# VH-VL binders against Cytochrome c oxidase assembly factor 8 (COA8): the designs that were tried, part 5

Target 1, 167 residues: Cytochrome c oxidase assembly factor 8 (COA8), of Homo sapiens (Human) (q96il0)
Amino acid sequence: APERGAERRDTAPSGVSRFCPPRKSCHDWIGPPDKYSNLRPVHFYIPENESPLEQKLRKLRQETQEWNQQFWANQNLTFSKEKEEFIHSRLKTKGLGLRTESGQKATLNAEEMADFYKEFLSKNFQKHMYYNRDWYKRNFAITFFMGKVALERIWNKLKQKQKKRSN

## First folded at step 1 (VH-VL)

Design b31 (framework fv_belrestotug)
Fold by ESMFold2-Fast, scan of step 1:
Structure b31 (fold): chain C 167 residues (1-167), chain A 124 residues (1-124), chain B 108 residues (1-108)
Amino acid sequence: as target 1 above (167 residues)
Amino acid sequence: QVQLVQSGAEVKKPGASVKVSCKASGYTFTSYFMHWVRQAPGQGLEWMGVINPDSGYTSYAQKFQGRVTLTRDTSTSTVYMELSSLRSEDTAVYYCATEYYDSEGYLPDAFDIWGQGTTVTVSS
Amino acid sequence: EIVLTQSPGTLSLSPGERATLSCRASQSVSYSYLAWYQQKPGQAPRLLIYGASSRATGIPDRFSGSGSGTDFTLTISRLEPEDFAVYYCQQYEYSPLTFGGGTKVEIK
């Protein structure tokens, strides 16, 4: 509890703040896009009477978010790095510098860049196949547990109504 | 029971082709990717490629590109691995493997279920 | 391709001892895409750990995995006679999928 309170109030001195939901929020909160993955993080609200099933669903959603953030951050960085390395290598092979005599950045033509895209897609084909499959499996699991939680909540409400009627 | 059953041992001459089968049972064949891995005598594991049994799309390790072909037959729940232009260094045990997990499980894309292996010997 | 380097190549230990096996990747691998396998002579490999730290169904709790980035570890807390085998790490994030060279855990 003390650690979570400190985290929620944490703000960088230079005005750069960590993503932080409103104090005592009763809802999930969505933050700004991550610098590398370009995905928006979600902070999950934890109720005081969270059931084991609700905890399992929340942890699954948190784990899926972390997996998704990591995948896209790595993918975006890898693409940018390999693209720059490819351009640099091809320009070096041609005996050309990174800039033309006119001072403009030297570029590869569309045909040469097509070689890079074909290589990148080929190299990452299996990774993208696995990502898509994993994405579907993760969303199915989340939907399944959301259904279980919904049924549990309906059952608890019915139990409350029965208790109220018996009194 | 979930299982993968492979075809029997093969002896081939250099330059020939071999086709190994892997029959799946106990799960929905088209729902899980099927991989092929080989192991030369006394050596480690080497990944060859993968097939999506639903779409038929394949991806191969570059070392085997042009020599390996993965196919499937959905009517018999069987995946085939064909390796052409055989050399003595292709002598190995060839395994099929799938990422199967139970219907309530989630997320291992690792190779959960393996075939028993097929020994391919290439000799003159 | 991603090169996985396993060390040591051979561990000579007695039943009851702790085994620690290392797997180092030539570049960063997400923990979600690292697995460990056990292989006994004449048998197909058996999945032990997936996602760097999650035990596969039926795997005893003496097996544990850890690590991230380029450094991964498989630990067997108390060796049983049936644990003497060859162990392989695998990354399944980047094509081609690659395995480490293996660590043989043998009886002293």
Scores: ipSAE 0.000, ipTM 0.468, lowest interface PAE 18.7, mean pLDDT 79

Design b32 (framework fv_belrestotug)
Fold by ESMFold2-Fast, scan of step 1:
Structure b32 (fold): chain C 167 residues (1-167), chain A 121 residues (1-121), chain B 108 residues (1-108)
Amino acid sequence: as target 1 above (167 residues)
Amino acid sequence: QVQLVQSGAEVKKPGASVKVSCKASGYTFTSYFMHWVRQAPGQGLEWMGVINPDSGYTSYAQKFQGRVTLTRDTSTSTVYMELSSLRSEDTAVYYCARDIEGYDYEAMDVWGQGTTVTVSS
Amino acid sequence: EIVLTQSPGTLSLSPGERATLSCRASQSVSYSYLAWYQQKPGQAPRLLIYGASSRATGIPDRFSGSGSGTDFTLTISRLEPEDFAVYYCQQYEYSPLTFGGGTKVEIK
């Protein structure tokens, strides 16, 4: 019981969670959602006979995951920061205090927050469009390399069969 | 360079008032909240209040409510802390400090050098 | 008001050693609205950590913050001579903003 929490995730300064797959995992392992990005990180299994092409694919997938985690962590932090600034600005404009009688941070109702959400979506439309372009480009590259790896595996099976005939 | 420069040391008698200034430079004065924190000799830090230099909005710790007044002059990028009805317990170093960018009350990233206020007979 | 209790009151350590400082809140501090400051004699406090774990600009990576709820920790992985100072935690979820009583890190 005192050791409960020994396996809890760690948060890096960048907001990326740390996790470790089971020691004897023979396949990719999926971790808990990251605190900042809210995305589940994947720990990629490294085969003992990984080819250079398989390594390129794995590294591309790892780099894409890191890029994706950083993008959404930054997006979520920007959203939270701008939301707080908006709430503060509106409370200031209305002449209201920043704290409630109980000492908690004051907030706005759903109708008032609708204006912020509309502005945020509009302001970030281009950013999300560029993100989607890069996301699809990266997925295309991953799919392409997956295809190459598949062809390599087929070729190797054929080569092994041919060599087996020679022995 | 972002900098906060405070006025010089003050010696006051009990019952008097003191007004400490804090001049900001190197950033947009009206974009950041300004806090006031004091520290009695050999003791810890005590938060007094905060001012929004843009609107003039203020919020004070209840302990100082009615005795402390925070004001600002946007033309000189200066915040003022006036403490009235001084007692010997008010002897302290008084600091102004800028809120970190973004969130109100988040943290204080830039501090003035401090102003020593001594209350004695 | 929220009371922050720092422990120990004094840490006597040598350069190169690890320092671990504790800050306990009288009630939960949501969203990790907790900061750490360093203060040297005759100087204003210096922000080290905000949001419980985010290093302020220019702060060396030997300083790290952790914790949530009521229990927070500041760790200095390898003390440098310039790190011998008083350290304060501060919560900014509730008004009034409050500071801990401080932990003095001094040379052994």
Scores: ipSAE 0.000, ipTM 0.464, lowest interface PAE 18.5, mean pLDDT 80

Design b33 (from b28 with heavy chain D99S G101Y Y102D Y103L E104G D105Y L106D S107E D110Q Y111H; framework fv_belrestotug)
Fold by ESMFold2-Fast, scan of step 1:
Structure b33 (fold): chain C 167 residues (1-167), chain A 122 residues (1-122), chain B 108 residues (1-108)
Amino acid sequence: as target 1 above (167 residues)
Amino acid sequence: QVQLVQSGAEVKKPGASVKVSCKASGYTFTSYFMHWVRQAPGQGLEWMGVINPDSGYTSYAQKFQGRVTLTRDTSTSTVYMELSSLRSEDTAVYYCARSEYDLGYDEYFQHWGQGTTVTVSS
Amino acid sequence: EIVLTQSPGTLSLSPGERATLSCRASQSVSYSYLAWYQQKPGQAPRLLIYGASSRATGIPDRFSGSGSGTDFTLTISRLEPEDFAVYYCQQYEYSPLTFGGGTKVEIK
């Protein structure tokens, strides 16, 4: 499997973006795709007057991003490992060695690989269903807190207008 | 339990051929590739080739191409390594070793034969 | 063929010391297809590490492997008397399979 027992390099730890947003940015910053998950990380802007509710929403979004990146990083590693195992198994079944005449690893044609993709999707169906369920639960929670933040901001504006009228 | 048991020591003259056997037990013989590795006195390990016991497919290191022949007998769960046109530099301990597949069909060796000493002398 | 260069050729240490053994490949070894073996006189090699970092069954925790690409390391955290032996790295990415020249870990 890729990076299994990988050599330590001069790079950021796995799953953490090596790039930082511009300092004093007033917006969320979107980074390049992570090598393992192939998802773009989001670095969240923290306002100076962040309310407890706004903080809860931001943390929920951050936790959801971390969960999502970990899931896809693991899924991609599992896919790569099982793909190699499938290729080795099919070559053995065909009575072929794992190496070509040139010494390179032997490969299967597209028709044979289609069998692997079908099998992989089928056996991972339940795992993907659980992922989708959790993804919807997290998105519902995020939407709910976004609504609460919106209501808090409306109330704050109303309170500010009331103070302005009394003065 | 996995066991690989090799034939006994051989003394041969230059130009002769030697055939070493490796009898496997404790697993499904046709499910794992079998490799041959030799070691000259005081020297390191040198890979010679591999055989698929199921199909009979073989692959050899170029250095031994034309001199080494790997075969198997599925009825006795035995692989054979035959080396022809022996030279003094072929004096070595010859090992059979089984590939693993808990990460796929990987070519690292958890199980080795005890080794067969082949001496080529005039 | 991929050439594996082990260094140092000989490592003279005392029991209790840390041993660090290097194995460098002439070209990148994909998927960490690298193994380490221990060999004592008169015996067949014994698998220590496979997949560059996975410890084989029954191998003590003091043995660890690391590295990827072209640079690999075997570390023995605290040498025991039985660890004084010759160690070989092996790549299994390309045919022919190749072994390093070996590192002899000997008593100082």
Scores: ipSAE 0.000, ipTM 0.469, lowest interface PAE 17.9, mean pLDDT 81

Design b34 (framework fv_belrestotug)
Fold by ESMFold2-Fast, scan of step 1:
Structure b34 (fold): chain C 167 residues (1-167), chain A 120 residues (1-120), chain B 108 residues (1-108)
Amino acid sequence: as target 1 above (167 residues)
Amino acid sequence: QVQLVQSGAEVKKPGASVKVSCKASGYTFTSYFMHWVRQAPGQGLEWMGVINPDSGYTSYAQKFQGRVTLTRDTSTSTVYMELSSLRSEDTAVYYCARDYGEDLLYFDYWGQGTTVTVSS
Amino acid sequence: EIVLTQSPGTLSLSPGERATLSCRASQSVSYSYLAWYQQKPGQAPRLLIYGASSRATGIPDRFSGSGSGTDFTLTISRLEPEDFAVYYCQQYEYSPLTFGGGTKVEIK
């Protein structure tokens, strides 16, 4: 399926890449939700004359996205696996099969599942706390490099202006 | 149904110009970029340029800059590729190809191709 | 310009066999901005894979793409008679857009 760009980059004064028209692109694009993490990936536009600092920022954003997707994919798989194991264990204790009379998967009622949710949340509380801490650290690093890239662009514009006006 | 229909085969002399058309149907013409790609006999694919049919803005591969001109007519949903100063190495099948997404730069639908032969 | 090198140039295989096609970039293609196309004689190319691993609409699940950075692979798990064609990779990270030289998959 076609995806829309996440952010426009066509306001720059004729500094856009040669293969992206200024008015419609070039900007990031958003993909479909990942099957396992259920998060939409962002694919970042790469300028032809990307600086080393711009490359570091882009790679940091990409690596952070991959880390985030991996975390949620693993979390969702762990949840699903442990949920199924819990249901199977409880159904076995009740002397019930894994399938209903209609042939569909047998499930526990909300009251019975409350025990699983309590256990899962308690067991994973610290893991989620560490995820939040790392997420903030990564976002701080991204913000820091975004600032450095902004300063580099200002400096380069000033340098170009000086070169054009030098005697 | 998305269709891209190109004009017929052309035979040109060295130094002449050729103008190939590509008529789009089955979708909103101005919502998708259109690319031009050529293929010399028995060889691979070579990208020439892209046009935004909405704005008319174009971008070309450096190899063709100065010789290729991409245009469009929104009233007929048609894009055009004009290549000037033809040489024998310009003998190829020329394809128009629709961008899969507005700025994704890979191609989901292709025209049938137009054979351009440059010979004396 | 990014040079994409496809290998082998020709694969001679029988129906039912696995085909593995390689595409190597002269420098890193970030975010898997790589597509694969199939072309039969006298026909325009057809999109198979985009984003290195995503199948285009209507493409059978026997086609799969993988890889990142400089090394990419197209795999056809069990060749059908209609799969004998030329396959091209394309990068869309850098201008100009470039294609590999192609791999011809031919019947033995």
Scores: ipSAE 0.000, ipTM 0.455, lowest interface PAE 20.6, mean pLDDT 79

Design b35 (framework fv_belrestotug)
Fold by ESMFold2-Fast, scan of step 1:
Structure b35 (fold): chain C 167 residues (1-167), chain A 125 residues (1-125), chain B 108 residues (1-108)
Amino acid sequence: as target 1 above (167 residues)
Amino acid sequence: QVQLVQSGAEVKKPGASVKVSCKASGYTFTSYFMHWVRQAPGQGLEWMGVINPDSGYTSYAQKFQGRVTLTRDTSTSTVYMELSSLRSEDTAVYYCAREPEYYDWSGDYYGMDVWGQGTTVTVSS
Amino acid sequence: EIVLTQSPGTLSLSPGERATLSCRASQSVSYSYLAWYQQKPGQAPRLLIYGASSRATGIPDRFSGSGSGTDFTLTISRLEPEDFAVYYCQQYEYSPLTFGGGTKVEIK
């Protein structure tokens, strides 16, 4: 018989461009980091006897993951776009071209980039504050439903005991 | 009883500064964000900024950046809004409004659930 | 900034009728960060709905909110005399926080 734990796959697959969980899995699967968000996706195992409450918890976790992935993908893209626009604007102000004499992309020094970071953080302060609030909300909901699932499992275990002891 | 009580009406000349206070009572002052919203006569609502009374961190609408300053005094549970370089266009009713940093039992985040009575600021020569 | 467009600007109805107010965002806004406020002349705004669909404490069940993405709706199922007021939608996901231009619900 296969060794216990051999089906546990908690590391990203190598050599594939598209995330593809193993065809047969009895456990949650963790994929490679997303190109844009840098977060690892989790693909949840769905048991055949999943209760409606367990399904609700799983969907909430999946939705939270999708929300988190989208938030960070958008943030990283926005940061990269605004950084590029800032650099181009400052180089234009200095009368410099977008490339150096060696053909490399021109860049600003750390002191010049400090202006960009200050502006970016200020501009995104409220957005990041609300991200943290939504993260707390989602974690509360997940914890709440985890508790409900635990109570359901305890109740089912007690029902099993009563059935075994009846008549 | 949760209440926000604002300071009284002000009449200022162009170029002056005004400082409006908002005193909180009946709740944990540091657990709620405090927003400032203004309304010009016959116009809609315009958000000015927010302060976190716990940390002192502030965020302002860009059009008020450099002119508005939000501060707080935790010993008196009071938030202050100071607006400098006043113009006639700054004539408005100024409101403070709280927003919980937490969520309800259903997991929904609140908006601005309690508002001050408003402070009328008139800028005229 | 996120621009919220409310329509209609004025809604003339009689007590007992259903009021449907629209709020459209220039960009997608999570429903968790959309609120509706009621304002009567000379008074501060009053929170009605938060998180697009959750009623604030003390708000009658004739008020309901719905929507997601860019399209949000406030519905008053059966207008009472005290419901004739100006209504504002607000997003609180992105800085700067923005309000719609308002919809005045007035007696016909």
Scores: ipSAE 0.000, ipTM 0.468, lowest interface PAE 20.8, mean pLDDT 79
Fold by OpenDDE, second read of step 2:
Structure b35 (fold): chain C 167 residues (1-167), chain A 125 residues (1-125), chain B 108 residues (1-108)
Amino acid sequence: as target 1 above (167 residues)
Amino acid sequence: QVQLVQSGAEVKKPGASVKVSCKASGYTFTSYFMHWVRQAPGQGLEWMGVINPDSGYTSYAQKFQGRVTLTRDTSTSTVYMELSSLRSEDTAVYYCAREPEYYDWSGDYYGMDVWGQGTTVTVSS
Amino acid sequence: EIVLTQSPGTLSLSPGERATLSCRASQSVSYSYLAWYQQKPGQAPRLLIYGASSRATGIPDRFSGSGSGTDFTLTISRLEPEDFAVYYCQQYEYSPLTFGGGTKVEIK
């Protein structure tokens, strides 16, 4: 069996966005787009008196964000790699260099690239379907826990109002 | 085992044509370009052309344009190089060499990693 | 076309010595598209280095490639008896693909 050289899956380094929100912030912050995923990371606020339900919601949001960041980082890298390989292979077959005589990176025309995009989308169709399914499931769970946290907050406010009326 | 096996030595007269075969084995034939490189006696390496075995598309060095024809048979995993209007200067060892169609993500592009044993073509009057 | 000039044309060394081979391009070549080959008498060329510095499979550690732009170098840290051969650089960034004229490494 030819040893399939371990394709080092260059897992996109989980670039922890170096964006640090101000320490005294009492709200969520949105960072700049990540260089790999192109997604804006959210830094979630942690309340001093975070309830177990609020904590669960925050963790679920964080895990979903990390999942999204990883998916798109890997997808973008794969796309860039396959695109470059396609261009190089096609140029070489055409007898063209990878650069023009002026030293510019040689490119294919829009018609030639259309074949690449079609093939890439076809090849990754199932991956995108599974992503979409999991994205909806995760967002549904987040929305459900957001509802629970909202109800908990309402209940706690009502209890506080009752105590203030009894004193 | 990955190997390229070329046809035997050829002796031709000036003005004749020669067709050299290169049979690939031990790998996916359509996933590698096939280059042809020649070497005249005591001289360096000269690139002649390339074929994509999958699509059949070819590219030739300008020097050989109109005289060289590369073809492939996917059923036998064989590439053919035909050179017409032979001259004494075409006396050389002709090599087929494979190159990966896809390049590494690291930005390192693979060269010609497997070569045929060469075919000696002698053009004499 | 890109012209690759190799120097020296002949390098006479003893076993155990360091060999340094130069390849100069007529214009800038990306290091990703430079290769080195070894050819022994009566044999086909063998890939040594690709991407200017990456060793091909089964190539000993004594072989190393370096360089950028127009100047590239193949280094053999300690010559073994089997290393006496002709070495060719190649660019595959620009069409047509071109080889250097070769450097012969011979026994002194």
Scores: ipSAE 0.018, ipTM 0.606, lowest interface PAE 4.8, mean pLDDT 85

Design b36 (framework fv_belrestotug)
Fold by ESMFold2-Fast, scan of step 1:
Structure b36 (fold): chain C 167 residues (1-167), chain A 121 residues (1-121), chain B 108 residues (1-108)
Amino acid sequence: as target 1 above (167 residues)
Amino acid sequence: QVQLVQSGAEVKKPGASVKVSCKASGYTFTSYFMHWVRQAPGQGLEWMGVINPDSGYTSYAQKFQGRVTLTRDTSTSTVYMELSSLRSEDTAVYYCAKEDYFGSDYAFDYWGQGTTVTVSS
Amino acid sequence: EIVLTQSPGTLSLSPGERATLSCRASQSVSYSYLAWYQQKPGQAPRLLIYGASSRATGIPDRFSGSGSGTDFTLTISRLEPEDFAVYYCQQYEYSPLTFGGGTKVEIK
């Protein structure tokens, strides 16, 4: 008889689903969408000769991914909670039950939901503005360090070329 | 905390009617639908119907149409299930059960303790 | 009405073993409004799983639900003494709401 182990269902501290890259991956791997953020996480490949600068860039990219996952996980949970509260409130106000005569969920139409989307967007305007600002700031920093890594690689190739000429 | 408390056991003769109560507490009574489910001795669960405590709207399983009546009293936060023209096969434990749109996606999150109804001659 | 068929009818296992319970619907439960309930003798049923795979509040992580369409499964990864009970699946997508016949998980 096969050994029986405990099932494991873990999520990362950021609230994203854990996943494993394909066997023998030598490049970045993209996972399935996280159930909370609906974003696809990236597993970063670590070169055997990673420089301190390359490590800094990779960590910055990983931290930015985790920040992004956390923001959207929280946003989606808030959206879902407030959406259900809005639907419930409107159905009660109209004297409608949460069920139809056939036992199906009662729903609001697109016109009625427009009020909720407008209110949600307005209420979260400042939060989304701060998110966009931080998103651009992080991407600028990533681009800057990518440039530094590129320059380091050019410098190393030049040094290697000079070494071969002197030998 | 959420609690559903049902009335005590009943013994009835064939042809009689029985009315079982289910008193809710710990939540807003009119916000969630209440279902009724029965279970014959040693048998499985059978859904009977549902009531919206706010509007009084009801929906019944076809098998019980014409024999079951669900009502509520919002002043006492109580739902009632009345079953008429009782037969021996109506001998069962009768449960009320609350659904929750938000917390359990309409599944039955809380159940009453059950009321035993015995139909015998 | 949608008929739910549970198998096996009885499952005899020892504490620490894995239990796998099946529930098959006579037609597709397209929105996955399928729940699992646990019932012990003399007690009311207790909600374990809703929406085919979501655990109810307070339910241990050894209980998991899976499946879609017509085939659904409840898995108890490592049976504890308190898990020996009767388990019912329920569809709450279509009226009339219907339950399966139950699977009794009993101690060997």
Scores: ipSAE 0.000, ipTM 0.456, lowest interface PAE 22.9, mean pLDDT 80

Design b37 (framework fv_belrestotug)
Fold by ESMFold2-Fast, scan of step 1:
Structure b37 (fold): chain C 167 residues (1-167), chain A 120 residues (1-120), chain B 108 residues (1-108)
Amino acid sequence: as target 1 above (167 residues)
Amino acid sequence: QVQLVQSGAEVKKPGASVKVSCKASGYTFSDYWMHWVRQAPGQGLEWMGVINPSGGYTSYAQKFQGRVTLTRDTSTSTVYMELSSLRSEDTAVYYCARGYEDLTYYFDYWGQGTTVTVSS
Amino acid sequence: EIVLTQSPGTLSLSPGERATLSCRASQSVGSEYLAWYQQKPGQAPRLLIYGASTRATGIPDRFSGSGSGTDFTLTISRLEPEDFAVYYCQQYYSSPWTFGGGTKVEIK
C-alpha cells in the first residue's frame, strides 16, 4: 500500500519534475532515487565553453548512467515478476487463493521463499558477473577520458599564459 | 462435450461416512481444478473444498476441515468427496464443479448432483 | 469470509418485464471477481456471468452484469418464460469462495 503522503505528490507525468536540478546550479547535481532502478541520477553541469573532448566525457558518463539505470530497472522488474509467478505457482499447487479473507495478498513462509531466492540468484549469477565486467570497463573509459580532459585544461591554461606573456 | 457425472443418491445414519464420486469426460482431467459445493433443501450454495487433479493437493472450507477428504483417480478421471461423522444437517445435494480460472475460481461446468440424506 | 447479500429475496414479475438483481459484498471483491449462476428446480446451477460483466458461452444477450467493489447487479432486460429461476452471485476474490443467498425470480 503506498504511503499516505506519497499519494499527494505530483506523479504525472511520471516524476519528470522530480529529477530537475536546481536552476542556479554550477556543478553536477544528484537527484532522488529512481522509481524503478533505486539509483540516484546525476544531472551533469554543461559549461558554456564545453570542448568536444569535455562533451565526449559528459556523454560517456550520461550513457553509462542510462545503462546502469536500465540494467537495475530491468533486474528489479524481473525479480518482482518472477517472485509473483513463483508465489502464484506455489499457491496454485497447494490449492490456495491469491488473497486472504482480509483481502491481503497470500504469502509463502520464509522457508518456501528461500528456495525462490536461491534459484533466482543462481539463475542470474552470470548476468551479474557480466554487469560487473561492463561496469569496470565503463569506469576505466571514464577515468581515461577524465585524464584527457585534465590534460586539455592544463594545455589551454599554458597556452593562455604564453599568449598573455607575448602581449 | 464436457460432462461431470456423479454417483447415485445415498441414505446414511448419523455418525456414518459417505463417499460421492464425480467422473469427468470431454476435456483434459489434470488441466482443471475440481470443486465441491453442497445445497441443503431449500437453501443456498455452500463451497466445501477443491482438489488439483494433477498434484492431488487439496484445500477445504474451515467448516468442513477434519470431516471432508477430497481424492482423485487420474486413471478413471474421477474425483471423490468423502464426508465423515454425518449429522442430519449434512442432508443436501452435493455437486462437483469445474474451476475455470487460475486460483480465481468460477464454475463453468457442474455435475448433476448427488442427494445425501442423513436420517435416524 | 466474504459475505454476499442478495436482494430482493423474491422478485415477482411477468414475462417481458425487466429484472434487476443486486449482490452486495461485505468487503471489496475488486472489479472482476464475481460470477452469477442460474438454477432451475431439480437442476444444477448454470454459469451466466463471470468477471462481473462477461457473459458465459451460449448465454443470451438479455443477461448483463455490472458493478464493482462491493455492489453488483444482474439485469435481465426482458424476461422470457425460461428465465424464471433462482439466481446466485459468487465471489472468487479470496478463499473460501462464497455464494449469495439467492434471488428467486417468479411469475406473478
Scores: ipSAE 0.000, ipTM 0.490, lowest interface PAE 12.7, mean pLDDT 82

